# Ledger of designs, part 32: miniprotein binders against Putative pumilio homolog 16 (APUM16)

Target 1, 332 residues: Putative pumilio homolog 16 (APUM16), of Arabidopsis thaliana (Mouse-ear cress) (q9fie9)
Amino acid sequence: MANNNSFSMSTMFNTIQEILNEEPLTVPSPPSRGGYSLFHIRKAEMDIQRIFNFMTGSEDLKDDISVLDTGTLMWMASLMTSDCDYFMVITTNKNGSKTLQKLMGMSDDMDVFFFEAIMRLFIHVMTDKYASYVTIQGMRVFQQDKRELMYDQILRYACFLAGDQYGCIALNEIITDLDDPYYRDQLLDIVANNALLLSNDAYGNFVVQHVLKLRDSRCTRNIADKLCGYCVELSFKKYGSYIVERLLEAGDVPMATVVLDLLACKTEMLIRLARSEYGNFVVCKALELTNEILTADLFYGLVNRLMPYRHLLHRSPRSKIATILDSMSVPN
Key: E = the ipSAE of ESMFold2; O = the ipSAE of OpenDDE; V2 = 0.75 times the mean of E and O plus 0.25 times the DockQ between their complexes.

## First folded at step 15 (miniprotein)

Design r48 (from r38 with D33S; at its last look DockQ between E and O 0.78; V2 from the best seeds 0.76)
Fold by ESMFold2, look of step 15:
Structure r48 (fold): chain B 332 residues (1-332), chain A 85 residues (1-85)
Amino acid sequence: as target 1 above (332 residues)
Amino acid sequence: SPEEILKRAQELIDKARELMEEARKLLEQGDTSKAMSLLREAYDLLYEAWELAYELGDPELIWEAFELMMEVMQLLDEAEKLRKE
């Protein structure tokens, strides 16, 4: 049978119906009446429908895995990965994904089937809410050579995954778990090099926010460098304003980079930002964070620019900036 | 430690839900400025919980926090609409 490059519910339904219409599997004659076990008979009688029902059953069925023999498990792994539609029907099911994750890592020989299916269907798996966790589990439990090939695919598709609603969450899980510095640094560099594009994306911004929380000084510096000159522009935007806030929170150097970028614009633009729907939160956070020890010169830079316009900022009741300025003595 | 992280993440989510409910009431009253301030605060709590959920490796918690963050974005859009009215 041929691998299918795309998955659809219509294709899945047709495949299931074809299986149900086939002749039942026959049990071969035993070589003797001794030597057969109940599990060998059950293996011969297993079909894709029974495997589907087992894999997608509730989590309360997880105890059944412990009683299955190795031969039955190998047969199940071979059959469920033998067709793209079979694999995708199982892995896009919440319970199917969880059950498969429990089977992974039990046997290196069995894992070959799972690895090959994942790699064949990589993008389809990684852009599904439940199937993506099968790939994540593989990166935790597979042999090193398989994991390296999977990381190569992650690097190749990183920006595409970051822009997907399910892919961005899966990518963040991979970033969190990644302990190989060769692949980790490359992945972080891809995110940082694309930080402006991702920061303006509905899903990519969550990848940027996640990597900033990791507190990796090199990645944070690279992101700050790529966003330098864009902090005011980003701060006017719904998603961009959160990126700037996360950068302010990421450490003293990225905070200074943002505040200097804010101070580089003309005072009239800074006031417009301070009164804007999203920018007011950025300016407020910049004031709060620079008011702390070691950043006092940046704090007074902001205060000196904003103080003459305190009257206008008071007439914007959504803004806490005026309250902060009112607590100040007259600048010297 | 993992049990303490889970408890903190759950507390952050619970507090964020309270702030979101208070923001909904303020939107009904027309106080969009206060509602937006509470929504931004709720987002910050959810972001912290979301990152703690990644540290735990807890997919259900990751998705709960993420979906709530997306709900905050929806409420911010509603607040913008009401403000212009």
Scores: ipSAE 0.662, ipTM 0.861, lowest interface PAE 1.1, mean pLDDT 82
Fold by OpenDDE base, look of step 15:
Structure r48 (fold): chain B 332 residues (1-332), chain A 85 residues (1-85)
Amino acid sequence: as target 1 above (332 residues)
Amino acid sequence: SPEEILKRAQELIDKARELMEEARKLLEQGDTSKAMSLLREAYDLLYEAWELAYELGDPELIWEAFELMMEVMQLLDEAEKLRKE
């Protein structure tokens, strides 16, 4: 009696939330209230508001960064990164994120503050539309030792990021920008190894689609191998149907893998797929892409199986499949 | 050139928006089959634009194309609901 504990995505989300909730970030106890006069508190509050206004102000402030002395910039960096909530308010702002990206790489000493803040807030930064670009910029301009530590976090959380509405785009940009073959190949291997899970996910499917477009021959083959035997099932699904279309477009080997899955299924299943809401587009795409001399065996394999049932396909509103099959029935 | 790629991506997005608007009108008319066909075509155009945006390294274009692809998915969900009724 093998208890197939189906690790539902909800259980993984709950476990990650439990892990995120169990380590109380020991906020270092605020330094002992020595008698900071009301004047020093007001000055610090005023400085925080001034920094916020500068960071989140209009793009015309680009020229003002170049006028700031190194000591002022270091002080600003230190202050922005001293409080996690304040750092998140700046980084999640469209202009704040853009300004931070410009400050990054100006000096190694300043980059320490940004790196430490990003690492403390890594998931929060990577799952935000604007803050994720601060991490992406760090991956470009930080010293190698910092980039390696960031890569380790990306690898650790890759599947989680792929399933997030903002993290999936950030992950795709990182995969595209990666100049290190070692880390790139590991990310591609993670995507390939989880291809079936990601292909069924509302956001993970975009990562698989993007990776297939990169035309990495090893990764593309690995994805095709992982999805082998599942192409028919995926083709019935909203997101899965696009993955199967991208496999058809990814090259001869992935295309053959898809068509062989279509040919291996029962005739009733193939006709059901060809008449289905999303599967009709996949079958149509497979016919269109295989209608070449080099893939004629695959094309005629599909045509021969579908042709006896063309009358059922004509009953489906505006079936391009029926039109293709009818064009083949005209005796030249 | 980067300018030619950007122009091509914008042409694809503009055409996709036109198809999406036609699809919305068709959904209101109850022609879910034609609407879904147009939405699928719009998605393919947006996908091409989205990949061009990655080639350019243009974050604004990446997000515009992605948000439109997500909107196509929502319109497909509406079309699916209307077919079951």
Scores: ipSAE 0.835, ipTM 0.941, lowest interface PAE 0.6, mean pLDDT 88
ESMFold2 (binder alone), look of step 15: mean pLDDT 90; pTM 0.891

Design r49 (from r38 with E18K E41K E64K; at its last look DockQ between E and O 0.74; V2 from the best seeds 0.79)
Fold by ESMFold2, look of step 15:
Structure r49 (fold): chain B 332 residues (1-332), chain A 85 residues (1-85)
Amino acid sequence: as target 1 above (332 residues)
Amino acid sequence: SPEEILKRAQELIDKARKLMEEARKLLEQGDTDKAMSLLRKAYDLLYEAWELAYELGDPELIWKAFELMMEVMQLLDEAEKLRKE
């Protein structure tokens, strides 16, 4: 099951579709009047198809979870986690994920089933839009010893998750909620140590941007240090330009790092950047943010390098940089 | 307060959607430089809304803002391609 070539999500879904297309088992009529749901036959024989229908059904049909006896709930937890295919079909369904989240935390004994299923399938769960919230819920409600093991797995796979479209969102939620300094600092250090790689990734860049918004001064300085010397290269790129803008906004030290990188490159390269599709926005932001009395040396450093090329900057593209230079009331 | 944060995030998203619609019209008209400027502004608004959604812990809002940010990125790709034609 761990081999991607021998087992895939499409193979898993095909198998489950075959099960779902079978005729349901004949079940005796419920002993009482009312609706026709698994709740009304909870003393009768249950099967995996009926558990699937219950877990993935409408929210209104599940308002009676609290009235089911603990033995029935334990049996359901055992059966839905007994097979990786059944667990994944339930948890990758929006309603299935929400229903499972409601069951989590009700019983430590029941939670063992959920924890073990999550850990066995950790990568599959964390890279799914809906199943990943089951893991997030576990980190909120499971006993501390289980949560610590889950954090260890998150740390182990952090860079892989950051590069996944669903994993990056889930990872950012974990980063936001994490209050334990030991795990928080380790996770932030992993992001910072890999900042250049992540900043060039289609999804990893969103993790770097999120972390910079948290305003953790240690992590922000570590990211700035790792990106030092690369800010011009990043600024030519669609995703990289946003990372550089986030650094400019993150505080005085990251701002200085970026501006000094801009000033350190050859004049020809700086002008190419200022005229480029994405770099012009970075240079403009740098001018706007440094145009204050306490950062005047950075501002005029940029202005003095750009001013001799003001007429060229007017020609392509229609840039606010040229307008800023034209508005200078002080000698070049 | 959570209610004030939610209202702010919704206002940012609404403003960003208007900028994105204006940018789409500019791309159809061939004015790619102005379109890219509006798209960069829309992204900044969506990024702020997205971060507010994380503060709220609101999965629906997180995904709504993220999907719009990805749509802005696709529009930027379209603008870039049109400029190189």
Scores: ipSAE 0.757, ipTM 0.910, lowest interface PAE 1.0, mean pLDDT 83
Fold by OpenDDE base, look of step 15:
Structure r49 (fold): chain B 332 residues (1-332), chain A 85 residues (1-85)
Amino acid sequence: as target 1 above (332 residues)
Amino acid sequence: SPEEILKRAQELIDKARKLMEEARKLLEQGDTDKAMSLLRKAYDLLYEAWELAYELGDPELIWKAFELMMEVMQLLDEAEKLRKE
């Protein structure tokens, strides 16, 4: 009695949330309240509010950053990164994120503060629409040692990020911007190795689609190999149908892989697919892309299997498949 | 050129938005099959624009295309519900 522990993605998400919740952020005990006069507290509060207003202000402040002295910038960086909640409020703000991105790479000493804050809040930053671009900018402008540590975190959390509504876009941008072949290839390998899982995910499917568009020959082949035997099943699904269409578009080998899966299935299943809500578009796309001299065997393979059942394919949205099949019938 | 790519991406988005609006009207009329066909075409246009946005490295365009792709997905879910009724 094999206990099929169906590790549902929800269980993995819950376990990761449990792991993230179990490390008590030991907020370092605030340094012992020496008698900072009410005046120093008010000044610090005023300074924090001034920094917030500066960071989240309109883009016209571009010129003002260039006028700030290095000591002021270092002080600002130190204050912004001294509190995690305060840093998150700035970095999740559209203008705050943009201003942070401009401050990054100005000084290696200042970048230490930003790097430490990003690393401490890595998942929170990478799963936010605006804050993720602070990490992306860090990956461009930080010193090599810092970038390597950030790459290690991206690799560690790649599948998690791919399944997040904001993380998936950030991951795609990182994959696109990566100039290091070693880290790029590892990310592509993670996507390929998890292609079936990601192709069934509401957000992970966008990562697979993007990676297939990059036309990395090794990665594309690996994805096709991982999805081999699953193309018919995927083609019935909302997100999966787009993955199969992207495989058809990705080159001759991926296209052949898809068509061979369509040809290997039972005739009843193929007709069911061609009549299905999403599968009809996949079958239509396969016919359209294989209607070339070099792929004639694949095209005629599909046509020959579908032609006896063309009468079942005349109803919209099935009309396009029927139209293709009817165009192949030589007028007697 | 970057300007030509940006122009092309915006043209694709504008075409997709028109198809999405037509699809919404068709859903209201109960023509789910035609609506779904238009939504699929809109998605393909948005996908092309989205990949052009990555080529440009334009975050605002990336997010605009992605958000519209997600809106197409929502409209497809509405179409699926209407087919089951």
Scores: ipSAE 0.847, ipTM 0.945, lowest interface PAE 0.6, mean pLDDT 88
ESMFold2 (binder alone), look of step 15: mean pLDDT 89; pTM 0.879

Design r50 (from r38 with M70Q; at its last look DockQ between E and O 0.78; V2 from the best seeds 0.79)
Fold by OpenDDE base, look of step 15:
Structure r50 (fold): chain B 332 residues (1-332), chain A 85 residues (1-85)
Amino acid sequence: as target 1 above (332 residues)
Amino acid sequence: SPEEILKRAQELIDKARELMEEARKLLEQGDTDKAMSLLREAYDLLYEAWELAYELGDPELIWEAFELMQEVMQLLDEAEKLRKE
């Protein structure tokens, strides 16, 4: 009696949330209350508000950063990164994120503060629309040792990020901007190895679609191999149908993989697919792309299987498939 | 050129928005099959624009295209519901 523990995605998300919740970030105890006069507290509060206003202000502040002395910039960086909540308020702000990105790479000493804050808040930063670009900028401008540590975190959380509404875009940008073949290939391998999972996910499907467009021959082949035998099932699904279309567009090998899956299925299943809400577009796309001299065997394979059932396809309003099949039935 | 790519991406987005608006009107009229066809075409245009945005490295364009792709997916979900009723 094999207990098929179906690891539901929800259980994996809950377990990751449990792991993220189980380590209470031991906020280091605030340094002992030396008698900071009310004046020093008020000055520090005023300075925090001034920094916030500067960081989140309009883009015209580009000129103002260039006028700030190194000591002031270091002080600002230290203060912004001294509190996680305060750093998150700045970095999740559209203008705050843009200003942080401009401050990054100005000084290695200043970059230490930003790097430590990003690493401490890594998932929170990478799963935010604006804060993720602070990490992306860090991956461009930080020293190699810091970039390597950030890459290790990206690799560790790649599947999690791919399934997030903001993390998926950030991951795609990182994959696109990666100049290091070692880390790029590892990310591509993670996407390929998880291609079936990601192709069924509301956000992960965008990562697979983007990676297929990069036309990495190794990765494209690995994705096609992982999705082999699943193309028909995917083609019935909203997100999966686009993955199968992107495979058809990705080159001759992935196109052949898709068409062979369509040809391997039972005739009843193929006709059901061709009449389905999303599968009709996939079958149409497969016919359109295989209607070339080099792929004629694949095209005629599909046509020959569909042609006897063309009358069932005409019952679907405006079936492009029926129009293609009818064009082939006219004897020239 | 980057300017030509940006122009092409914007033309694709503008055309996709037109198709999405036509699809909304068709959904209100109960022509779900035509609406779904237009939404699928809009998505393909947005996907092309989205990949051009990555080539440009333009975050605002990446997010505009992505958000519109999400909106197409929502409209497809509405179309599916109307088809089952």
Scores: ipSAE 0.848, ipTM 0.945, lowest interface PAE 0.6, mean pLDDT 87
Fold by ESMFold2, look of step 15:
Structure r50 (fold): chain B 332 residues (1-332), chain A 85 residues (1-85)
Amino acid sequence: as target 1 above (332 residues)
Amino acid sequence: SPEEILKRAQELIDKARELMEEARKLLEQGDTDKAMSLLREAYDLLYEAWELAYELGDPELIWEAFELMQEVMQLLDEAEKLRKE
């Protein structure tokens, strides 16, 4: 069927074959007279546009790709990566990114083209919502030597990526997938060593939160060590308050670090924190999580400091702190 | 199972959206303290869903939860401004 607007697998196969049949299997030669033909320039541009339309079409195209021979796929990979603009236009498109991910891992020789394009454009790719998943897929399916070079680049740019709206999500996906202890430990160490800076960042805080959720005991301890002495300061802040809550949830040592910081400040400061717009949630979480037999000293340390002032916390009627303290008071 | 994780993440997102809608109404009414409490609760649900989405390896779910958490942050900024007025 000669209907490129028809949405069917048979029609898509015909469209692909049409692209291949209109152009030689080799690149066009320049004119022998020392100039360029406008026809050849326009035809080559139209051929890449047909490949672009194919790549950015429907997610249902995955079955069509599986029936193409390796030579055809190799030529497509070569052309798509031959120009940085071609590669970026395809990979920054939601469907283009998904389709390219399906091509990756099919052939080691094809993967060379994708790898080289990603590495050439690494920062641009990693800071795009959709293109970053092409890099993530490469780290899943490429040969080990390529993956190691990509991890080297991740380590180099980790803090920059953590501060980027799209880069932080991509970095977290890489952290989730990374099983190689050599690269995993280095990446987690970079996050932990920069934890204070990242915790105050609009996007970096999501990386710290994600790493704490992974429950890597060494990394969690390192983060707690770096934030020790700063937990009260962080708890006054929108982003910092969430980091402190994640520390409270991360294990006995990080919880103790937070609570001991809270107990180390003056009672006036602790009450200011408990009444503050973000700190009240931290104090409430600390009370809730330390209300256990093994942490009773921490719990009652907080209660003893807060109880005389519970009337100041009661005037914030949506605050759970006053409710917890009231439930503990008993008549004489 | 992955199916149970997906269902749980979707339930958390649905509940968070309800809390966010209620918080928006409270901000219009000037009840900023109640709105902030609901927004922090919504964030906690979204954070759980977001981490479940990473466990699933589901980019669309990761981004849905993340974008909603960013919306919560924007609503918290609005609530903070209204408190100072």
Scores: ipSAE 0.746, ipTM 0.904, lowest interface PAE 1.0, mean pLDDT 83
ESMFold2 (binder alone), look of step 15: mean pLDDT 89; pTM 0.886

Design r51 (from r38 with S37A M70L; at its last look DockQ between E and O 0.75; V2 from the best seeds 0.80)
Fold by ESMFold2, look of step 15:
Structure r51 (fold): chain B 332 residues (1-332), chain A 85 residues (1-85)
Amino acid sequence: as target 1 above (332 residues)
Amino acid sequence: SPEEILKRAQELIDKARELMEEARKLLEQGDTDKAMALLREAYDLLYEAWELAYELGDPELIWEAFELMLEVMQLLDEAEKLRKE
C-alpha cells in the first residue's frame, strides 16, 4: 500500500513525538515483561514504538537477538527501513546504531533492507556520529557486490566527507579498515591528490594526518609531492603547521622535501616563519629531526641560514630555536 | 596487545589533559607563548592516542581524543586573540 495506514505521516509524527518526549536512558523491562522484549513478539503484534524502544534501549538489558526467529528479524528489518525517518531516528541513537550493527550480517536477505536504506540516505548516514558506524559495519559484513557499490560512493564523496566534522572520522575509520587493495589504493590516491585542499581544511587536515600515520610509502610520497612548494605557506597556519610536522616525522624522503622547501625560500621569509606563532614549531622540529649524521647537510643548511639572525630569535620567546643555535656555539 | 594499547592511549590522554589545564592557567596569566608550547605538546600526545584508538577500533576513544584535539585548536585561537590584544 502506497500510504501504509499504520505508518502514515500523522502516525509517524505521534511516534516521533513520543520518542522525543521520553528521556534517553530508558531501560527495557526484564525479558519476562511485555513491551520491550522482542523474543515474545510476533510479526503481527509488532509496532514501530516497540521496535524504537528495543533498538534504542540499554544494551545490557536487551533480549538476546540470537534467539529470535528469522521471520521476526526479517519483519523488524523491513519495518525499521520502511521509512527514512524511522531508520535515521534509530541509527543516530548510540544504542540504536550498536543494536543495528548486531543485526547486520546475520542474513544476506535481511542485509538487503539495511543496504538499501544506507544507500538511499548515504550522505545523511555518513555525516552522523553514530549512524556512520552502521555503514562501516556494512562494509565489514555485506556481500562483496554490496561492498563494491558502497566503496564507489565513498570514493565519489570522499572530499565532501573529509570536510565534515563527523564525516572525516567516519572516512578515517573506512581507510583504517580497507581490506580491498583496489579500493584502498584509489581512496588513498584521492586523499593524496587533494592533499593541499584537505590540509587547509578544518576537518580535512585530520584525514591527511591519519593517512600519513598509516605509513603507506607510496601514499606518503604522493602527499609529499603534492605539498612540495607549499610547506612554508602551510607552516604559517594553525592546521597546516601540523601537516608539515607530520611530514617531517613520516620518513626520510618527506622530511627532506619539507626541509628543502624551507631552504628554498628567501632568508627573510624563513626568519619570519621561525618567529611566527606556528612556524617556529615547524622550524624547531626540522632542526631536531635533521640533527643526525645521515641528514647533517639538511641540518647545517638550516643552521647556516638561521645563525646570522640568532639575535632576532632570542627576542622571540616562542621556541627553542635560539637554544639549539646556542648549542652549536659551544663545544660538545 | 589491545589492553596495552588501551592503557597507553589513556595515559597519553590523561597527560594531555594535564598540559591543557596548565595551558589554560598560563593564558589567564597572559603567558601566551608558553601556553602555546604546552598546547602543541598536548596535541602531539592526543594525536598519538587518537591513532592508537583507530588501531584498537574503539569509537569512544577515537571521539574522546578527537574532541580534545578540537579543544586544543580552540585554545590556540584564544592564545592568538590574546596576543593581538
Scores: ipSAE 0.778, ipTM 0.919, lowest interface PAE 0.8, mean pLDDT 84
Fold by OpenDDE base, look of step 15:
Structure r51 (fold): chain B 332 residues (1-332), chain A 85 residues (1-85)
Amino acid sequence: as target 1 above (332 residues)
Amino acid sequence: SPEEILKRAQELIDKARELMEEARKLLEQGDTDKAMALLREAYDLLYEAWELAYELGDPELIWEAFELMLEVMQLLDEAEKLRKE
């Protein structure tokens, strides 16, 4: 009696929430409150507010960064990264994120502060619309040793990021911008290995769609191999139907994989698919893309299976499939 | 050129927005089948624009196209509900 522990997505989410609910790393107790006079506290509060206003101000501040001395910039970087909540308030702000991106790569010493803050808040930064671009910029401008550590985190959390509303876009941008073949290939392998899971996910499907558009021959083939036998099932689904369309567009081998799955299914299933809400578009796309001399066998395979049932396909008043099939019927 | 790519991407987005607005009107009229066809067409245009945005490395365009793709998915969910009623 093999206990098929179906690792439900809910268990993975709960485990990630448990990991995120692991006790905050004990921020080392702020050094003993020596008698910081009320004046020093007020000055520090004023400085924090001034930095916030500077970081979140309008883009016209480009000229102001160039006028700041290195000591002031280092002090600002240190202060911004000294508190996680304060750093998150800046980095999740549209202008704050843009200003941080401009400060990154100006000095290796300053980049230490930004790197440490990003690494402490890695998931929080990568799952935010604006903060994710701070990480992306770090991946471009930081020293190699820091970039490698960031790549290791991206690899570790790739499937989690792919399933997040903002993380999926950040992951796609990282995959696109990656100049290191070693890390790029590992990310592509993770996407390919999880292609069925991601293709059924509300956000992960965008990662699979993007990766298929990159036209990496190895990755595209691996995705097609992983989705082989599942193309019909995917084609009934909202997100899955787009994945199957992208496979049809990805090249001859992926297109053949999809069409062979359509041809391998029972006639009743194929007709149900061709009449379904999303599957009708997939079958139409398969007919449109295979209507070429080189793929004529695939096209005629589909046509021959569908043609006897064309009368069932006409019940949708705008069935493009029926129109294609009728165009193949030589007028007697 | 980058300018030509940007222009093409914007033309695709503008056309997709027109189709989405027509689809909304069709959903209000109860023409779910025609609405779904327009939404699928809009999505294909947005997908092309989205991939052009990645080629350009334009974050604002990437997010505009993506947010519109999510909106198409929401309109498809509305269409699915109306079909079951």
Scores: ipSAE 0.862, ipTM 0.952, lowest interface PAE 0.6, mean pLDDT 87
ESMFold2 (binder alone), look of step 15: mean pLDDT 89; pTM 0.886

